# Ledger of designs, part 21: VHH binders against RCC1 domain-containing protein 1 (RCCD1)

Target 1, 376 residues: RCC1 domain-containing protein 1 (RCCD1), of Homo sapiens (Human) (a6ned2)
Amino acid sequence: MAEERPGAWFGFGFCGFGQELGSGRGRQVHSPSPLRAGVDICRVSASWSYTAFVTRGGRLELSGSASGAAGRCKDAWASEGLLAVLRAGPGPEALLQVWAAESALRGEPLWAQNVVPEAEGEDDPAGEAQAGRLPLLPCARAYVSPRAPFYRPLAPELRARQLELGAEHALLLDAAGQVFSWGGGRHGQLGHGTLEAELEPRLLEALQGLVMAEVAAGGWHSVCVSETGDIYIWGWNESGQLALPTRNLAEDGETVAREATELNEDGSQVKRTGGAEDGAPAPFIAVQPFPALLDLPMGSDAVKASCGSRHTAVVTRTGELYTWGWGKYGQLGHEDTTSLDRPRRVEYFVDKQLQVKAVTCGPWNTYVYAVEKGKS
Key: E = the ipSAE of ESMFold2; O = the ipSAE of OpenDDE; V2 = 0.75 times the mean of E and O plus 0.25 times the DockQ between their complexes.

## First folded at step 7 (VHH; framework vhh_7mjh_2)

Design d1 (from c5 with G99D; at its last look DockQ between E and O 0.58; V2 from the best seeds 0.00; counts 0 for: pae E 2.1 > 2)
Fold by OpenDDE, look of step 7:
Structure d1 (fold): chain B 376 residues (1-376), chain A 125 residues (1-125)
Amino acid sequence: as target 1 above (376 residues)
Amino acid sequence: EVQLVESGGGLVQPGGSLRLSCAASGFTFSSYAMSWVRQAPGKGLEWIGRIYTSGSTSYNPSLKSLVTISRDNSKNTLYLQMNSLRAEDTATYYCAREDYTDILTGTSSYGMDVWGQGTTVTVSS
């Protein structure tokens, strides 16, 4: 039995406040960098200015604008102002605590409540989508909100398996693989074909009959992955985060192309008469209010997804990582700061013969868990 | 064009006071939470504090006693009052717009998307 070499976490993107993204110096890391060796991280939750790391040993560590550590932690969820921590109690009960991010986990929490954990299913170290992962509480009867009240009850009938929070909206995956959304809808992020807000969980009818395996919520966009590996994506496309053409990237491409043409000192204006085939300018999509099917290059199946504020990351069945959207801080992992409106494979993991198992995006950075490919 | 311009930096003696200003243009200033951030030479970014759309403020605990943030929406201007300055306060100071501000809570969740060019403060005898 080939001893499965322990996996490692990698990070890239914005780290201006000292968020741990690896060995890189500066405000940004543009390529995947391994996190500190020897720490058995099982959970990563990143806000914009700080990241929460939970170890298998139950240690919580904060890195970035917020500092601090705590023991007996099962899970943590980081928002810019609030940190939710699920702590093991002296008995079978867990304690949910909400801390001010600036508190450094010192003093008293802003709020605390005892919760009954569901029976510890086998800790799939890669199992980001297990029932009861924050912000969803273990009993799936409530979730943690970054706004007071911090405890938000869920109808038992929803049978929530996974819950993800965007800036203004929530996505819920139920036990049957159905997707619900609610909250603000002004960017089409709810997926109901409207820009209206929903106060209560509403079933995504457009996905009816399909079984979803995972959901992800970004700032103003949403993603789900079906059990068959199909990607559905909807919401805001300002930075190409839906892998659809966006005006903002088209303009940047033309400016770079113009600057590259001016540097050729030799007077031959090769007018690349690119035949302006009168093709109607490909329609730029700013808002996609319905789930759109997204194909990955080579027809790859997706198994995991995560969203930042304006970028998207997907893990394939073969263990490849694709990223697209806003790349200004290197959060796409392509060794540059370019934004993309198409899925691009992060070559680092391929070159290093690593198999990606999980991805979690902060607003402006990305964390990846990968293992060495077994020598066949 | 969305722009932030800091001013008021300079040389100050230890124990002195300084007021920085940040002029905002190209966006609805009153709709955004604003933050002050500083960077000392050779160090990372340090968050100083923020002012919400409501006018309420939050500060870095380490700096709370030394700084006051205010805003004048009529002038589209953000202010940072600093008192009892020390050599350790030598830094470039940046004002920043917070990307997403919840209208109800005034809280930002997605970082500072617009930054000024910064103004340098040097505290020296």
Scores: ipSAE 0.501, ipTM 0.802, lowest interface PAE 0.9, mean pLDDT 87
Fold by ESMFold2, look of step 7:
Structure d1 (fold): chain B 376 residues (1-376), chain A 125 residues (1-125)
Amino acid sequence: as target 1 above (376 residues)
Amino acid sequence: EVQLVESGGGLVQPGGSLRLSCAASGFTFSSYAMSWVRQAPGKGLEWIGRIYTSGSTSYNPSLKSLVTISRDNSKNTLYLQMNSLRAEDTATYYCAREDYTDILTGTSSYGMDVWGQGTTVTVSS
């Protein structure tokens, strides 16, 4: 049997409340910094002011504005006001707890409920358990919400295998690779071609015929990755988080023209501003309400995506990390505070001979798991 | 350009009071929840409190008895009143615009995307 490669977690971006990715002297870290030596972290969930870390041994630790710890933890999901914790029991049941974030896991949770994982093997009698990650519950029949009621049922026919929450919306990936969205839509983050809200899960028909492998939800934008490595992205682009031309970066040019607004045939909003060499306005896109195909430099295939409030991170099949969007806290990992409306590779991992395996974004920071490349 | 400018800091004696102001420009001030945050020398940020678009407030429990946040939407100005100041209240005080969630999602913050440069309060005799 093959040995595991040594790996480590890295963090960058906002850490002003003392979150684990900085020394506590400053507000932000601009380049990936290794985290905790000797700690075997298997889950990272970050909010604005604190980060939850879960170890394979079942220890939950909070870093930042909250600094508590707890044992027997299988999973955690952090939001600024509320922390959801899934704790292992002695038997097959698990305990879902919802904590006020400021409690730092002291005292009593706001709410708790026993949950059972859905039994694996309805079509596989030898079956392994098919547990989802929070906010999707292990039963795959509900998810945890940061707003009461905390337990939100899902229709069983959806057959959810992944669920991600943005600031105002939800994305669900089903067992067949179809994507559903619901919630607020005012920035096009639902992907249905309108800005209307949806109260119930609605299928993204624009992706029909494609099989999606992953979804990610940002503050007001959405991403999915197909099984063949294609990236589809939609929603708000005022900070370049869709890797489409944006006004804020288009205005970094030499000259300024009057702004003009148009709509594309796909419903996206196109605006023009200065910066063209001959004085013609440069186009930009503020909102993309339909999924748009995004090509990475070099034509690389994507396997994983994660989103913060206004930035996007993608891991390629060959272990590179690309980031784009709002970068003023250094959460893009390029050793500066530059925002980007195009994908850029995070060179730190290439320079250190590291292969990126996972990425998890908080609202304004980025956490990355990477392993050493094999020797030639 | 979106901008927040704090003022009203300075030297005060223990037991004194100060009123800090934050002038906002370049955005629709009345559409955003606003926060005050402070940072003592050598320490991390400490959230003080928030005022919602409705005028309702929420405070850090450890500071709740000592501070009052208000806003004047007609002047695009956020205020922080602090009373009974102590040496440990020496810090740089920042106003910050909360990320764009107040109107639709209620009480949960998604962070702060615009900061002022801060105003320094020193409490010393």
Scores: ipSAE 0.521, ipTM 0.801, lowest interface PAE 2.1, mean pLDDT 84
ESMFold2 (binder alone), look of step 7: mean pLDDT 81; pTM 0.803

Design d2 (from c5 with G99E; at its last look DockQ between E and O 0.51; V2 from the best seeds 0.00; counts 0 for: pae E 2.1 > 2)
Fold by OpenDDE, look of step 7:
Structure d2 (fold): chain B 376 residues (1-376), chain A 125 residues (1-125)
Amino acid sequence: as target 1 above (376 residues)
Amino acid sequence: EVQLVESGGGLVQPGGSLRLSCAASGFTFSSYAMSWVRQAPGKGLEWIGRIYTSGSTSYNPSLKSLVTISRDNSKNTLYLQMNSLRAEDTATYYCAREEYTDILTGTSSYGMDVWGQGTTVTVSS
């Protein structure tokens, strides 16, 4: 049995407040950097200004604008103003606590409630989204909201397996692989073909008949991955976060192209008469209110997805990481700050012979768990 | 164009007080939570506090006793009152717009998308 070499977490993107992303001293890390060695991190939850790390030993540590530590922690979920912590009780019951992020886990929580954990299913060592990861509570009967009331009940009939929160909306994956969404819809992030808000969980009819394995919610966009490895993506595309053409990137590309042409001092204006083939300007998509199928390069199957405020990350079945969208702070991991409206493979993990197993996006940064590729 | 312009920085003696202003333009100021952030020489960013659309405020616990944030929506201006200044408060001070503010709750999320150029405060005897 080849001793599965312990994996490591990597980070890249914005760290202006001292969020741990690796060894970098700057406000930004543009390439994947390993987190502190020797810490057995099992959960990462990142807000914009701070990141929560949970170790397998049950230690919670905060890094960035918020500081502090706690023991007997099973899970944590970070938002900019609030930190939800699931703590082990003295008995079979767990304690859910909601803290002000600025409290540094000192004093009294803003809110606390006992929760009955579902029987520990077998620890899938693969860190698969076990039913009941925050913000979804272990019993799948409620979730934690970053806004009061902090405890939000879910209808038992939903049989929630996974819940992800965007800025204004929620995505729920049920036990049957169906996707529900509710909340604000002004950016098409609900996927119902409208820009209207939904107050209650509504089934995504466009995905009916398909079985989803994973959901992810960004600021104003949504992603789901089917059991077959297909990516469906919808919502806001201001920064190319849907891997669809966006106007903002087209303008930046022209500006860079103009600056590159001015630097050639030699007077030969090679007017690259790029034949303006009268091709109708490729339609820029600002809002995609229905799930669109996204193909990865080389027809790769996706297995995991995560979304930041305006970027998207996907892990393939082979353990490759693809990122796209807003890249201003290096949160795409391509050693630059360029935004992309197409999936691009993060070459760092390939070059290092690492297999990516998980990805978690903060608003402006990305965390990745990877293991060494077994020598065949 | 969306713009933030800080003013009011300068040299102040220890124990002194200073009021910074941030003029906002190019967006509906009243619809956004706003924050103050500072950066001391050679240090990272430090969050000072924020004011929500409701007018409620949140502060860095380490600075809560020394700072007051206010806003005048009629003037599209954010303020930072600082009292009992110390040498350690020497920094460039930035105002920033929160990227997302919930209209109903006034809560902010997803970071600060617009920053001013900053105003420098030097506390020295």
Scores: ipSAE 0.505, ipTM 0.798, lowest interface PAE 1.1, mean pLDDT 87
Fold by ESMFold2, look of step 7:
Structure d2 (fold): chain B 376 residues (1-376), chain A 125 residues (1-125)
Amino acid sequence: as target 1 above (376 residues)
Amino acid sequence: EVQLVESGGGLVQPGGSLRLSCAASGFTFSSYAMSWVRQAPGKGLEWIGRIYTSGSTSYNPSLKSLVTISRDNSKNTLYLQMNSLRAEDTATYYCAREEYTDILTGTSSYGMDVWGQGTTVTVSS
């Protein structure tokens, strides 16, 4: 029988408050490095100034502006002002706690409630991945908000499977693969073709007829990935976080964007979808209020996405990691502080013969889980 | 071009006072929350406080009695007044533009995207 492939978490980007992020010191890490060697981390949730790590053994540890540890933890979700923790309770129900970040895990939580444990799925297609993660609660009938009231019910007809929170908005993926959004819309992050806010979940009609498998919410942008590996992205693009042309990068990042276009194996130039056939300058897009289809280099299919404040990361079916957007803390993982309005593969993992399995972005950093390729 | 430039640092005696300034340019200053952050030698960043667009302030509880943040939107300038300075207040002081939001589903602070170069304050006899 073949041995399990060893895996590790890697981090890069902002760590100025002392967050553990690879082997770096100072404010930022520009190249992926392994973190917490010998620790079996199963959840990373990062905010601006601190990061929460949950191990398979149920240990929660905080790093950065907050420090502390707790046991019996099933999940954690970090925001700058609040830490949500799901813990095993004394009975069959789990305990959901909300902590003020500055005193997290010390003294009394701000709020706590027993919640019904997840229903067991006997034919779960991905095993333990069927259960949702915070902020969606195990019952899938509510979520944890970083602002009171902390417990937010969801209408039963939504049948939520995944929920992600950005800086001003929410995305919900339902059991049928439909996407809903609500909250602030001032940068087009709701995907309805307007900049109007929505107080209640509203279906993204532009995605009708497609089955989505993942959603991700950034500061003011949104991403979803279809079951067939297509990426749809919308919202704010002033930092190139949508991988659509932006004025700032066209003027200051022209050399990087030119160098980011790669040759195909036959020597032809790889380009993003779109642009002008006759060589006319591409239009600049500051806000995209409708979902836009994004094609990765070499036609790779996406399986996972995560977003920070102004950057986007995507994992492909073959285990590659692509990043784009604001990169001035090194959160794109390309050994520099360059921002990009085009997807670029993070070469570190290719060079180390690692297969990326998961990505989770904090607002200004990136955490990646990867395993060794082909080892038996 | 978006810029923040701190000034007013220098050498000060223990127990003294100092006022730092931060000149902003290239953006609508009055539309952003602004923060002061410091970094002592060999240490990580430490958040000092924030001033909101309304002029209201929030402070790091450990520094609240020592500092006052103000802004003058007509001059695009952020200020930090520090009093009763101690040797442990020796640091480089930065102003930063904050991505702050106060709406239903968002977080209250989402980090900082623009920093000044910093101004050094040394508290010694």
Scores: ipSAE 0.611, ipTM 0.837, lowest interface PAE 1.6, mean pLDDT 83
ESMFold2 (binder alone), look of step 7: mean pLDDT 81; pTM 0.796
ESMFold2, look of step 9: ipSAE 0.570; ipTM 0.819
ESMFold2 (binder alone), look of step 9: mean pLDDT 81; pTM 0.797
OpenDDE, look of step 9: ipSAE 0.411; ipTM 0.755

Design d3 (from c5 with S58K; at its last look DockQ between E and O 0.01; V2 from the best seeds 0.00; counts 0 for: pae O 3.5 > 2, placed apart)
Fold by OpenDDE, look of step 7:
Order: structure tokens, then sequence, then C-alpha cells
Structure d3 (fold): chain B 376 residues (1-376), chain A 125 residues (1-125)
């Protein structure tokens, strides 16, 4: 059994509040940077202003606007107003605690409840793919909401395996690989072909017959990955976060292209008479209310996905990371701050001979777990 | 009106072959990826495979050796070739458009947003 070389976590994007993204001293990191060496991080949950790190040893540490540490932690989920922590009890029971983010884990939690963990499946070394991760409770009968009431029951019939929360909506993956969504729908993020809100979990009919392996929820967009490696994406596309053409980026690209053409020294205005071939202007998509099939370059299969507020990250079966959407703070990892409406491979991991295993997006930053590629 | 109509279903003997067709109308067929899905009696829906706009295909690994998906854009028709049929392949077969619609702009794109009525295949000796 080839000793799986210990992996490392990397971070890039916004760190204006001092969130740990690596060794950088700036307010933003534009390329992947390794987190502190020697810390065996198994879970990363990032809010806008702070990030929660859970180690395999059960230590929780907060970085950014919130500080603090706690022991005997199995999982943590960070939002701007609320920090949920799953703690190991003295027995088989776990304790769920909800803290105010500003409390720095001092004092008393806002709310606490004993939960019975389901039988720990095999430890995914990347710690992210386990069924029942926060905000989903271990019993899959409820989830933690960042807003009161903090405890939200789920119908047992849903058989929830994974739950992801966007800004206004929820995505649920059940044991059969079906996807449900509910909450706000004004940006098409529910995937039902409407902009209407759903108060209760509604099955995504557009994905019927497909088996999904993972779901991700961003600010106002949603992603799922099928067992066969297909990406379905829907919702808001203001910044190209759906990898569909967006008006905002097209205008910026034309401006940059015009500025680059003017700087040719020898005064010949090559009027690229872009012959207006009557090609119907490439349609801009602002809202995609149905799951859209997204192809990665070279026909790569996706295995993991995560969403920030306006960016998307996908890990391929071969261990490449693709990112797209809003890049203002370098959260796409391409050594720049350019936004993209197409998937772009993060070359850092390729250049460093790293295989990406997991990705977790905060609203404006990205965390990645990667391992060294085995010398064949 | 956007419509998909499956045909070619029927009774086939074990080991036999069958070709299903799906006629598309009311939309630009060539602009959409298409999928085949089946539902066996008393079972859930099972995805069979997809053909992209480029003509490339992807299949359910469990069915890959038994099925071939193709399309004729000039005829607005999707095909499913099935070989070596077994009793377990008895199902209603559906074609689905994988499209997206921007509600604000009217632009169409990806997702199984349109389904046919299905055609029934029965594999029996």
Amino acid sequence: as target 1 above (376 residues)
Amino acid sequence: EVQLVESGGGLVQPGGSLRLSCAASGFTFSSYAMSWVRQAPGKGLEWIGRIYTSGSTKYNPSLKSLVTISRDNSKNTLYLQMNSLRAEDTATYYCAREGYTDILTGTSSYGMDVWGQGTTVTVSS
C-alpha cells in the first residue's frame, strides 16, 4: 500500500482580516500558498472575515476577524454570524455547539445539543467527503442554519447525505444521489426553472435519472457533480461563476483588447474591420435557472466542487484544479485578479507536481488540499 | 412547441438488438446535448448516456458496453443503439434535452429540461 504522502493545504484569495492563506503578508494572495507546515488540517470552513481550521487531533483554530481555539472538535462550519462546532463527547455521542462568531469560543455557546453520530465511514483522508458534515448534522435529521432558528429539521425521508448552504438557499444530496433545493430562488439558484422561492425541499427534476456525487452552493449559484464526472451548474452568472458568457466580462475584455491594439507603436490603426459577420452576438447569460451541463477542457471528469460568493472551483479525477468566476482578490489562483467566464486550470499544482484532492471555497478565497504526485 | 418523441420500442428476445429514435422539434436540436434515460418497472430512473453538441458521448459505466448514442442533426433525431439485450433492460426509455434557459435574456442552455413520453422496451423470451 503506497504510504499516501501527507498532503498540505493551500490558500489563495482574500485575507483582509488576517485569515490564514499561507505565508503572504498582504490583504490578498493571488497564487496558491501553503498553510502552516506541520499542522494536520482535516477540515477548512471559511467565512468572509474568518476561517475555521480543524485538525485531525481535534483542535479547532480560528483565523481572521475571529480568534480562538477549542479541543475535541470533529467538525466546524463558519458563517459571518455563527460558528457551528461538532465536539466529541465522552461517549459515542457528539455535542453540537453554536457560537457567535465574535465570541472567540469564549463563554457559553448560544445553543448546544447532543447528537448521535452515524457510524463513521472510512476517514476520507481529505476529510471533506464524509456524509453528515456540517452544516448537516450527523444524524441527517437536521442542519444548522446561520440564522435563527439555528436548528432546522429535515424530513427523515430525504435521507440526506450532504447539505450545502448558499447565501439564501440550500442544496441537499440524498443517499440515492438526488438533489433537492429550497430557499430563495430570485437568482435561479434553486434549479427549478423559476425564480420563485421554495419553502420546502424540492427535488430537482432536471437531474432525474442522474446520480450525483456532490453538491456545492455559492452565493447565488449551485453546482453538482455526477458520479460520472459531469458538472451541472445553475443560478446567477454576474461574474461568470457559471462558466457561461457574461456581459460584464465581455465588456472588460473588449476594453482591454482595444487598449492593447492602440499601443502598437507604428501608428497603423489596423482597424481590424472585425467583419461583423452577422453572427448573432454570443448570448450573455445572467441567470441560469436550470442545471446547465458544463464541460471542462480536454473532457476532464470532475470529482469535487466548491463555490464561493461568485466563483467556482472544481477538482478533476486526475487531480487538477479548475477555477472560474470572480477573481478580484485572486481567489481563482491564476496569479492575477482577472475574472473568468470559462474554466481555467490552476497551473501552480501542475507545476509543483501536486495532485489536488479537495477544495473549499470561502466567499472570497479558496482553500485546497493537495498531495505530491507519486513518482511512477 | 418544444417536443421530444421517442420511437422504436417493442418486444425483443434476449440477446437481441434494438435501435431507439428520438425526434426533436420546436428547438435548435444541434445546440443541445441530449441524454437517454430509462425506468424499469418499479425502479427509479437510470441515466444511460449523453451525446454532446460536439458529437462526443459519455455513458453510464454499467451500460457502456451495451449502448451507443448517436445523433443526426440534419434530421433532428437522437438514436440509442442497444445490443445484447437482457431481461434487466426491460424499461421505458426516455430521451431528454439537456438545456438551459436564461429567464431574463431568453437564452437557452444546458440541463434535462425537456423529456419525451418514452418508448417501452420489453426483453422476453
Scores: ipSAE 0.058, ipTM 0.428, lowest interface PAE 3.5, mean pLDDT 86
Fold by ESMFold2, look of step 7:
Structure d3 (fold): chain B 376 residues (1-376), chain A 125 residues (1-125)
Amino acid sequence: as target 1 above (376 residues)
Amino acid sequence: EVQLVESGGGLVQPGGSLRLSCAASGFTFSSYAMSWVRQAPGKGLEWIGRIYTSGSTKYNPSLKSLVTISRDNSKNTLYLQMNSLRAEDTATYYCAREGYTDILTGTSSYGMDVWGQGTTVTVSS
């Protein structure tokens, strides 16, 4: 007779348009703040100026620059210009709607289409599993894009399990745990060792032989987490979002020398030293075009990741939350506006005896689901 | 240091016009789309519009008839022209830098990373 522990959602970071993180009079929240919506939320999807919340009962609510509500919602995905909504239909198929964000849930959607669900398990409104969630369609044969054409087919042989969109690129995790990337690459966010764009999904050869369990895409950076809890991260680092040394933070005295483990295109490892052998401050890394292995403090294993425009959040197997990167809106959750180029635990949850179960980053804010620690 | 400084605010009569300026420094101004955002007393932020590096603009539909945004890349300056002002236009007006370089015309914002301190416009007789 296991005891179900109560949980709650928390938010922090930018909320200047009235997103639920704050009152709408201030611009930002620096410490995790409980959301008014309570414990019924099963999906949070945030853009710069508004956030979409989906409840277990199938309600969709918008907060911020967009407002409104709808029923029979199974999933939602928010971008600044576009809101995608997956709704239960009268038959066995679901209905995908695409709304212009400025008029979301009011009047007519930009378009709608019936979509065929995958086999049983696709309709769990309380599910927290990331596989099969928007922007990936339930059939895993297409995804929704924030720019027309909104419906983007995927080759069935990719066997997509998860798809995440950054500002200019896409990451796809397949059923075998392989990772593909495509889109813009000008900041190394594709992970192929070049800055060239890719029009079609391209396998990350450097991750061959590893089985990935999760992907996350930020503004111009990318993260994946292996089944064994290792973090691989690549792309833009001017704000410290890769947890690699960055010049801006070293001038503030926040950086210490670190070794980076890079993967060659064939998946073999090489060491790249972040500092000189004589103990000088670490060299700075502005762009990391190949996956780099990132160690969390105390050797903690990661299980979930999420990225904003310039920050990264990771949940560990033991329920800790680590954040790093650009923090000027308080989106790192450390009760300040400090940016970091190293992982730092969000102490609020530890201090409140909460275990973090989920994290979802908007571009400049962070939403977290946490449960009271089980006592014995 | 990356910096945005607004000027041109002040007291103006209802029905009047006002032009705000925003001087940019410490970054390559011509590589960034720029936005104007305002905040009326006691209210949240309201996005006014954006000007892309091409010079094309996109406006908040509710404000489109009231404002014009322009830029002068040779002077690193962003402008907001406002006409037919009313009391409800009383607000602090901010210029802000879009957080990504060279965003395509017609695309939505990815968010702003640099703000000016704002200039206050009061519309009163």
Scores: ipSAE 0.576, ipTM 0.834, lowest interface PAE 1.9, mean pLDDT 84
ESMFold2 (binder alone), look of step 7: mean pLDDT 81; pTM 0.796

